# VH-VL binders against q9yh85r1066to1250: the designs that were tried, part 2

Target 1, 185 residues: q9yh85r1066to1250
Amino acid sequence: ASCIVSGYGHYLTFDGFSFDFQSSCALVLCTTIHGACERSDTFPTFTVTVTAKNEDRDTSLACVVKQVEVEVFNYYIVIHRAYKYTVMINNERLYLPLKLGQGKVNIFAFGFHIVVETDFGLKVVYDWKTFLSVTIPRSFQNLTYGLCGRYNGNPDDDLVAAGGTPRFGVTDFVQSWAKRDTFCR

## First folded at step 16 (VH-VL)

Design z6
Fold by ESMFold2, fold request of step 19:
Structure z6 (fold): chain C 185 residues (1-185), chain A 121 residues (1-121), chain B 107 residues (1-107)
Amino acid sequence: as target 1 above (185 residues)
Amino acid sequence: QVQLVQSGAEVKKPGSSVKVSCKASGYTFSSYFMSWVRQAPGQGLEWIGGIIPEFGYANYNAKFQGRVTITVDKSTTTAYMELSSLRSEDTAVYFCAREPGRSYPYGMDVWGQGTTVTVSS
Amino acid sequence: DIQMTQSPSSLSASVGDRVTITCKASQSIDSYVAWYQQKPGKAPKFLIYAASSLQSGVPDRFSGSGSGTDFTLTISSLQPEDFATYFCQQSYDNPYTFGQGTKLEIK
């Protein structure tokens, strides 16, 4: 299943629910880490975070994806549009391609996209501008939270807040998945 | 043996469409970005667009985006470029060319033989 | 779009000469430049990637250099088969763009 962020702040969840929201905050798009005591020895843990910026560089109305963060295994990966064909790994900037942990994480360019893929099937694809997709295997059904929803075949419960409580409004839902930061809007 | 073999020459009327094929062999088709580049008589090279066969994602030069469609058929390892609303200035040789994926921006290491498209009334 | 400006547009040279072709980008593109050779009626042939790396099977007399905005292709001792048109290409951003070409002719 795939979750998509596209121009104009458009989001499409794993279960097919669509919503629009524009924010400059770092937002948790997909995470398997929810709650303080969640056990991780049953499945791989990861978090994908997106940071957007509203830009009017030409005729675009797009909400630009400025930065993508992937936390997986012992890696904190930062992809920023201003530093094409490089990524920051645990606070160190490296050029593509990269093979981390003997192939546990592979990071590379393909056409006009950067791809992060893991040995358990997480795939993050970003075009350095407006398109971001997160793909996970079926084994993660009912294991994910964030703006991409629950991956349980039910779009009606995709708006689950960070505290695990369903929400009715898109604004409350998105804000609940914002990383704590006083500098964003 | 890596090869890109393109369809034969075409003569078209203005306002019509042309679809050029590019049959790939001798390598893992899905692992290479497939580009289309044209060259008008006596002129330089112009990139039209390309596609990631693994994902089906296409990118286009904005000059062509309203009238070009690039697709792939993974089962036949064939890429296609369709250009519509043809004009006389579209007369050119059209090349397919592959670029390594899963790397960094490398360049187009293997090219097809070219397909001549002539647009005349 | 990133403009690639090649110099010269044409040149005449003799077998054994050293030839230099330059390419200038309208913005910094790091080292994401490729060079191609094209003979009449044929598809371009890949020579250089990453500004300075020689493609397998390309003779040692070809070399590339540069970073940022200024790039150079050099043929150290020109051979009869080297008379062709040469193109640079940036692979940094969409759309890919080429220099206008440099036609290398026998004197």
Scores: ipSAE 0.647, ipTM 0.843, lowest interface PAE 1.3, mean pLDDT 87
Fold by ESMFold2, fold request of step 19:
Structure z6 (fold): chain C 185 residues (1-185), chain A 121 residues (1-121), chain B 107 residues (1-107)
Amino acid sequence: as target 1 above (185 residues)
Amino acid sequence: QVQLVQSGAEVKKPGSSVKVSCKASGYTFSSYFMSWVRQAPGQGLEWIGGIIPEFGYANYNAKFQGRVTITVDKSTTTAYMELSSLRSEDTAVYFCAREPGRSYPYGMDVWGQGTTVTVSS
Amino acid sequence: DIQMTQSPSSLSASVGDRVTITCKASQSIDSYVAWYQQKPGKAPKFLIYAASSLQSGVPDRFSGSGSGTDFTLTISSLQPEDFATYFCQQSYDNPYTFGQGTKLEIK
């Protein structure tokens, strides 16, 4: 299944639920780490975080994906649109292509996209501008949280806040997955 | 031997459409980005768009957005470019060209022979 | 769009001459520049990638250099088969763009 972020803050969850929200906060898009920080050895753990930015600052707002963060295995990967064809890996900037952990994580360019893929089937595809997709295999059903929803075949229950509390409003849902700081509310 | 073989020359009326094919052989089709580039008589090269065959994601030069569709058929390892609402300024030789995927931005290392499209009023 | 400005537009030279063709990008594009050779009636031929790396089968009299915005293609000793039109291309951002071409003619 695929979860998609596109221009003007449009989101499409794994289960096909669509919503719009414009935020400059870092937002947890998809994570397998939930609750009391428990780790499972049954499946790989990862977190994908997206940060958007307004580019035109007028009434016809355009919203770009400024940064994508992927945490997987012992790698913290940061992709920033200002530094095309490079990524930060554990605070070191490296040029594409990259093969990490003997192929556990591969990061490369393909056409006008950067691709992060893992040996367990996570694929993150980003066009350096407005399009971001996260694809996971079916084995992650009921194992994901975040703006991409639960991946359980039911779009009606995708709005689960951080900490597992259901939300009925899109604004509350999105803000519950925001990484708040001094500059973001 | 890596090869890109394009369909034959076309003569078209203004307002019609043309669809050019590009048959790829000798390599893993899905691992290469496929671009389309045109060249008007006596002119330089102009990139039209391209497609990632593995994902089906296409990118277009905004100049052609709304008039061009690029597709692939992975079972026949063939790429297609369809240009609609033809004008006399669309008279050109149209090339397909591949670029290595799973790498860094590289350049188009293999080109088709070109397909001449003539749009006559 | 990133504009690639190529210079000169044409030049005349003799076999054995050293020639240099320049290409300037309207913004920094790191080293993501390719160079192509095109003979009349033929498709472009890939020469240089990543600003300075030779494609397999390209004679070593061809060389490329540059980074950021300024790039050059040099042919150290012209051969009869080198009389053609040369293009630079940026592969940094959508859309791909080419220089206008440099026609290299025999004097």
Scores: ipSAE 0.631, ipTM 0.831, lowest interface PAE 1.4, mean pLDDT 86

## First folded at step 18 (VH-VL)

Design q5
Fold by ESMFold2, look of step 18:
Structure q5 (fold): chain C 185 residues (1-185), chain A 121 residues (1-121), chain B 107 residues (1-107)
Amino acid sequence: as target 1 above (185 residues)
Amino acid sequence: QVQLVQSGAEVKKPGSSVKVSCKASGYTFSDYFMSWVRQAPGQGLEWIGGIIPEFGYANYNAKFQGRVTITVDKSTTTAYMELSSLRSEDTAVYFCAREPGRSYPYGMDVWGQGTTVTVSS
Amino acid sequence: DIQMTQSPSSLSASVGDRVTITCKASQSIDSYVAWYQQKPGKAPKFLIYAASSLQSGVPDRFSGSGSGTDFTLTISSLQPEDFATYFCQQSYDNPYTFGQGTKLEIK
């Protein structure tokens, strides 16, 4: 299944629910780490976080994906649109392509996209501009939270707030997954 | 052994369309980005667009956006470029060219022989 | 779009000469530059990638250098078969763009 972020603040969840929202805060798209700090031995843990910016590149409603963060295994991976064809790995800037942990994580360019893929089937594809997709295998059904939803075949429950609290609207849902900063909104 | 073989020359009228094919052989088709580049008589090279065969994602030079379509058929390892609303200024040799994927931006290491498209009234 | 300004537009040289062709990008593109040779009626031939790396099968007299915005292709001892048009190309950003070409004429 794939979750898609596209221009104009458009989101499509793993289960096919779509919504629109614009925020400059870092937002948790997809995480397997919910309500506990200890990693599970039953499935790989990861978190994908997106930061968007309302940049006017000759369009008044363009929403640019500025930064993508992938936390997986012992790697903290930061992809920033200003530094094409490089990534930060644990605070060190490295050029593509990269093979981490003997192939546990592969990061490379393909055409005008950067791809992060893991040995368990997580795939993050980002075009350095407005398009971001997160793909996970079916084995993660019912194991994910965030703006990409629950991946349980039911789009009606995709709006689960951080901490598991139900919400009635898109605004509350998105804000619950925001990593808030005093300067973001 | 690696080669890109393009379809034959075309003569077209203004306002019509052309579809050029590029048959790839001798390598794993899905591992390479496929670009289309043109060259007008006595002029330089101009990139039209390209496609990631594995994902089906196409990228276009904005100059051609709205009248160019790039596609692939993975079963025949063939790429296609269709250019519509042809003008006399579209008279050129059209090349397909591959670029290594799964790496860093490399450049186009293998080119097709070119397809001459002539647009005249 | 990233402009690639190539100079000179044409160049005459003798066999054995050292020849230098330059290419300047309108913004920093790191080392994401390729160089091509094109003979009349033929498709371009890939020579140099990553600004300075020589493609397999290309003679050692060809070399590339540069990073950021300024790039150079050098032919250290010109041979009769080197007459052609040479192009630089940036592969940093959409759309890919080429220099306008340098026609090398051997006398």
Scores: ipSAE 0.604, ipTM 0.810, lowest interface PAE 1.3, mean pLDDT 86
Fold by OpenDDE, look of step 18:
Structure q5 (fold): chain C 185 residues (1-185), chain A 121 residues (1-121), chain B 107 residues (1-107)
Amino acid sequence: as target 1 above (185 residues)
Amino acid sequence: QVQLVQSGAEVKKPGSSVKVSCKASGYTFSDYFMSWVRQAPGQGLEWIGGIIPEFGYANYNAKFQGRVTITVDKSTTTAYMELSSLRSEDTAVYFCAREPGRSYPYGMDVWGQGTTVTVSS
Amino acid sequence: DIQMTQSPSSLSASVGDRVTITCKASQSIDSYVAWYQQKPGKAPKFLIYAASSLQSGVPDRFSGSGSGTDFTLTISSLQPEDFATYFCQQSYDNPYTFGQGTKLEIK
């Protein structure tokens, strides 16, 4: 299944729940690292984080994806909009195409997109603008948390906050997955 | 051998739509970005859009946004380009062209033979 | 959009001549440039990407150079079959854009 982030802050979860939200905070889009997910020890763990911003001076609703972060196999992968066809791997900038861990992670350009693939089926696709997709195999059903939801075939339970508690509002839901820092309080 | 074979010439009226096909063979269809490029008579090349066959994600030249739909059928390894609301200015030879999608170098290394689309009243 | 300004628009040369075609991008595109050859009634033919990626089957007399905004296609010794129209193309950003073309004619 695929989780989609598109312009104007549109989100589509793995289970097909759609919502809109705009934030300049780094947001956990999808993660298997959760206190309630002890079963994930049998599966590779990963976290995809997205940071978006409004590019329009006139406060247009258009949002661009500024940065995508992928944590997998002890690699910290940073894809920044300003540095096309490059990635930061553990704070080192490298050019595409790139293979990490003898092919465990494969990063390449595909048309206007950068693609991060793992040997267990994670696919992150980003166009350095407004489009981001995260695709994971069925084996990860019920193993995911974040803005992309639970991936269990039930869109009604996708609003699960960090910590595992259901939320009733999109705002509260999204804010719970925000990484707090100096610029995101 | 690697080959892109396009559908035949089209003659269309203004306001109508045209759908051009591009049958790919001889290579792994999903591993290459498929672009559509047109060339008006005596003119240069203009990129219309492209698609990642594996994911079905299409990108379009904003100039054609809203009028062009690019799709693929992976089962038949065929790409399609549909252009609606045709104008006389759309008269051109339309090419499909593949581009490596996983490795350097980039560039459209294989082209279809072209499809002539004529828009006239 | 990124504009690719190609020059010259036309060029007359003789067999054996060294020919240079230039392409200037409106902004930096790193090295994401492709060159194509097109003959009348035919589809474009991919020649070379950037400065070193010569397409298989393309003669060594073709070479590319440049980075940033200025790019050059060079034919070291023009052959009879090289008379055609050449195009540069940037693949750095959406949309892909082409130069206006350079028609290489026999003198």
Scores: ipSAE 0.867, ipTM 0.938, lowest interface PAE 0.6, mean pLDDT 93
Fold by OpenDDE, fold request of step 19:
Structure q5 (fold): chain C 185 residues (1-185), chain A 121 residues (1-121), chain B 107 residues (1-107)
Amino acid sequence: as target 1 above (185 residues)
Amino acid sequence: QVQLVQSGAEVKKPGSSVKVSCKASGYTFSDYFMSWVRQAPGQGLEWIGGIIPEFGYANYNAKFQGRVTITVDKSTTTAYMELSSLRSEDTAVYFCAREPGRSYPYGMDVWGQGTTVTVSS
Amino acid sequence: DIQMTQSPSSLSASVGDRVTITCKASQSIDSYVAWYQQKPGKAPKFLIYAASSLQSGVPDRFSGSGSGTDFTLTISSLQPEDFATYFCQQSYDNPYTFGQGTKLEIK
């Protein structure tokens, strides 16, 4: 299934729950790391984080994805909108195409998109503008948290906060997944 | 052995729609970006849009946004371009062309034979 | 959109001549440029991407160079079959854009 961030702050979870939200904070889109389940002997862990900003366009306010972060296999991958066709890997800038860990992670350009794919089926697709998608295999059902939801076929229980508590409002839900820093308190 | 075969010539009236097909063979369909490019008589090349077959994500030239739809059928390895609200200035030869999606170098390395679309009042 | 300004629009040359076609991008596109050859009534033919290896079947008299905003296609020794129209194309940003073309005619 795919989780999608698009357009003007539109989000679509794996289970088909849609909501709109605009934030300049880094937000955890999808993660398999949760509480005591930080480590898994069966599945690799990963985290996808997105940072977006509002920008004025011709006649509308667009929510532009400025940065995408992927943590997987002890690689910290950072994709910046301003540096097309390059990525930061553990704080080192490299050029595409790129293979990490003997092919465990492949990063390449495909049309107008950058694609990060892993050998266990994670696919992150970003167009350096307003579109971002995260795709994972069905084997990850009930293993995910974040804005993309629980991936269990039930969109009604996707609003689960970072602490594991269900939330009733989109605002509270999204804010719980914000990474706090100097600019995001 | 790698080949793109397009559908036949079309004659359309203004305001109608046209759908051109592009059958791909001889390679892994989902690994290449599929573009549509047109060329008016005696003019240069104009990119219309393209699609990643693996994901079904299409990109369009804003000039055609709202009038063009690009799709693929992975089971038949066929790409489609539908253009609506046709105008006389849409008269052109329309090409499909593949581009490597996973490796350098890029560039449209294989082209279809072209489909002539004539819009006449 | 990124504009690709191609020059010259047309030129006449003789067999054996060295020919140079230039393409200037309105902004930096790194090395994301492709060159095509087109003959009347035919689809464009891919020649070379940036300064990379030639496409299979393309003679080694064709070469590409440049980075940033200025790019060049060179034919070291023009052959009779090389008279055609040539196009540059940027693949750095959406939408893809082409130069207006260079018609290479026999002198």
Scores: ipSAE 0.897, ipTM 0.948, lowest interface PAE 0.5, mean pLDDT 94
Fold by OpenDDE, fold request of step 19:
Structure q5 (fold): chain C 185 residues (1-185), chain A 121 residues (1-121), chain B 107 residues (1-107)
Amino acid sequence: as target 1 above (185 residues)
Amino acid sequence: QVQLVQSGAEVKKPGSSVKVSCKASGYTFSDYFMSWVRQAPGQGLEWIGGIIPEFGYANYNAKFQGRVTITVDKSTTTAYMELSSLRSEDTAVYFCAREPGRSYPYGMDVWGQGTTVTVSS
Amino acid sequence: DIQMTQSPSSLSASVGDRVTITCKASQSIDSYVAWYQQKPGKAPKFLIYAASSLQSGVPDRFSGSGSGTDFTLTISSLQPEDFATYFCQQSYDNPYTFGQGTKLEIK
């Protein structure tokens, strides 16, 4: 299933729940790390984080994805809008295409998109503009948290806050998954 | 052998729609970006849009936004370009062309034979 | 949109001549440029991407160079089959854009 961030702050969870939100904070879009379930011996863990920026366009306010972060296999991958066709891997700037860990992670340009693929089926697609998608295999059902929801076939329980509280309002839900720092309180 | 085979010539009235097909064979369909490019008589090349077959994500030239729809049928390895609200200025040869997505070099390395679309009253 | 300004628009040359076609991008596109050859009534043929990769089957007399905004296609020794129209194309940003073309004619 795919989770999608697009347009003017539109979010679509794995289970098909859609909501709108605009934030300049780094938001946990999808993670398999939640509470005490930080590590799994069965499934690889990963986290996808998105940072967006509101920009005025001619007719509307667009939510531009300016940075995507992917944490997987002890790789910290940073894709920044300002550096097309490059990525930061563990704080080192590298150029596409890239294969990490002998093929565990494959990063390449595909048309107007950058694609991050893993050997377990994670796919992150970003167009350096307003579109971001995260696709994961069915084997990850009910293992995900974040803005993309629980991926369990039930969109009604997708609004699970970072603290574990279910069925939050959209605002509280999104804010709970914001990475807090000096600029995002 | 790698090839892209497009549908036949079309003659359309202004205001109508045309849907051109591009059958891909000889390669992994999902691994290549499929673009549509047109060329008016005696003129240069103009990119219309493209799609990642694997994901179904399409991108369009803003010039055609709202009038063009690009789709794929992975089961038949066929790409489609539908252009609506046709105008005389849309008279051109329309090409599909694949571009490597997973490997370098990039560039449209294989082209269809072209489909002539004539828009006339 | 990124404009690709190709020059010259037309060129007359003789067999054996060295031919150079230039393409200037309206903004930096790194090395994301492709060159195509098109003959009348035919689809464009991919020649080379940037300066590194020549399409299989394309003669070595074709070469590409440049980065940033200025790009060049060079035919070291023109052959009879090389008379055609050539296009540059940027693939750096949406939409893809082409140069207006260079028609290479026999002198």
Scores: ipSAE 0.898, ipTM 0.949, lowest interface PAE 0.5, mean pLDDT 93

Design q5
Fold by ESMFold2, fold request of step 19:
Structure q5 (fold): chain C 185 residues (1-185), chain A 121 residues (1-121), chain B 107 residues (1-107)
Amino acid sequence: as target 1 above (185 residues)
Amino acid sequence: QVQLVQSGAEVKKPGSSVKVSCKASGYTFSDYFMSWVRQAPGQGLEWIGGIIPEFGYANYNAKFQGRVTITVDKSTTTAYMELSSLRSEDTAVYFCAREPGRSYPYGMDVWGQGTTVTVSS
Amino acid sequence: DIQMTQSPSSLSASVGDRVTITCKASQSIDSYVAWYQQKPGKAPKFLIYAASSLQSGVPDRFSGSGSGTDFTLTISSLQPEDFATYFCQQSYDNPYTFGQGTKLEIK
């Protein structure tokens, strides 16, 4: 299944629920880690975080994906649109292509996209601008949380907040998955 | 024996559409970005768009957005470019060209033979 | 769009001459430049990638250099088969763009 972020703050969850929200906060799209405890019984843990930016200068691109973060295995991967064809891995900037851990994580360019893929089937595709997709295999059903939803075949329950509590509105849902920092809040 | 073989020349009326095919062989089709580039008589090269065969993600030169559709058929390792609402200035030789994927921005290392499209009344 | 400006637009040279063709990008594109050779009625032939790396099977009289905005293709000791049109291309951003071409003719 795929979860998609597209221009002007459009989101499509794994289960097909669509919503719109514009935020400059870092937002958790998809994580297998929820609450205070980690759960890695069967599958590797990961978190994908997106940070958008309001484009005050170009009205055709009112909201752009500024940064994508992928945490997986022992790698903290930061992809920033200002530094095309490079990535930060554990605070060190490296040029593409990259093969980490004997192929556990592969990071490369393909056309106008950067791709992060793992040996367990996580794929993150980002066009350096407005398009971001997160694809996970069916074996992650019921194992994910975040703006991409639960991946349980039911779009009606995709708005689960970070604390595991159902939320009633899109704004509360998105804000519950926001990472708070100096520029957010 | 890497090769890209394109469909034959076409003569079209203004306002119609054309669909050019590009059959790939001798390599793993899904590992390469497939681009379409055109060249009007006596002119330089103009990139039209391209596609990632594995994902089906296409990118287009904004000049052609809304008039061009690029697709692939992975089972036949064939790429297609369809250009609609043809005008006389669309008269050109159209090339398909592959670029290594799973790498860094490389350039187009193998090109098809070209397909001449003539748009005239 | 990133504009690629080639210089000169044409030049005449003799077999054995050394020639230099330049290409300037309208913004920094690191080293993401390719060079192509095209003969009349033929598809472009890939020569140089990453500004300076020679494609397999290309004669070593061809070389490339540059980074940022300024790039150069050099052909040492011209051969009869080198008379063609040469194009640079940026592969940094959508859309891919080409220089206008440099026609290399025999004197």
Scores: ipSAE 0.638, ipTM 0.839, lowest interface PAE 1.3, mean pLDDT 86
Fold by ESMFold2, fold request of step 19:
Structure q5 (fold): chain C 185 residues (1-185), chain A 121 residues (1-121), chain B 107 residues (1-107)
Amino acid sequence: as target 1 above (185 residues)
Amino acid sequence: QVQLVQSGAEVKKPGSSVKVSCKASGYTFSDYFMSWVRQAPGQGLEWIGGIIPEFGYANYNAKFQGRVTITVDKSTTTAYMELSSLRSEDTAVYFCAREPGRSYPYGMDVWGQGTTVTVSS
Amino acid sequence: DIQMTQSPSSLSASVGDRVTITCKASQSIDSYVAWYQQKPGKAPKFLIYAASSLQSGVPDRFSGSGSGTDFTLTISSLQPEDFATYFCQQSYDNPYTFGQGTKLEIK
């Protein structure tokens, strides 16, 4: 299944639920690390975070994906649009292509996209501008949280907040998955 | 032996469409970005668009105003470029060309032989 | 779009000469430049990638250099088969763009 972020703050969850939200905060799209006491040793853990930029208060303008973060295994991978064809890995900037952990994580360019893929089937595809997709295999059904939802075939429960409680609206849902930082309040 | 073999020359009337094929062999088709480039008589090279065969993601030069569609058939390792609403200025040789994927930006390392498309009344 | 400007547009030279063709990008593109050779009626032939790396099977009299905005293709000792048109191409951003070409003719 695929979860998609596209221009103008459009989101499409794994289960096909769509919503719109524009934010400059770092937002958790997809994570398997959510109260991870019961299942953390039975599947690979990862988190994908997106940061967008919207400098114009007009909602008709494109929402640029500024940064994508992938946390997987012992790697913290940061992809920033200002530094094309490089990535930060554990605070070290490296040029593409990369093969980490003897192929556990592969990072490369393909056409006008950067691709992060793992040996367990996580794929993150980013066009350095407005398009981001996260693809996971069926084995992660019911194991994911975040803006991409639960991946259980039920769009009604896609809006699970970071604390594990449902939210009543899109704004509260999105804000619950925001990572607090200097530019996000 | 890496090869890109294109379909034969075409003569078309204005307003019609043309679909050029590019059959790839001798390499892992899904590992390479496939581009289409044209060259009008006596002119330079112009990139039309390209496609990632593995994902089906196509990118287009905005100059072609949505008149172009690039597709791939992975089972036959064949790429296609369809250009619609043909004009006399679309008369050109059309090339397919591959670029290594799973790398960094390289350039188009293998080219097809070219397909001449002539648009005339 | 990133503009690629080649100089000169044409060049006359003799066998054995050293020739230099330049290409200037309208913005920094790091080293993501390719060079191609094209003979009349033929598809372009890939020569140089990443500004300075020689494609397999290309004679070592060809070399490339540059980074940022200014790039150079050099043929150290011109051979009869080198008379052709040469193109630079940026592979940094969509759309890919080519220089207008440099026609290298026999003197």
Scores: ipSAE 0.637, ipTM 0.833, lowest interface PAE 1.3, mean pLDDT 86

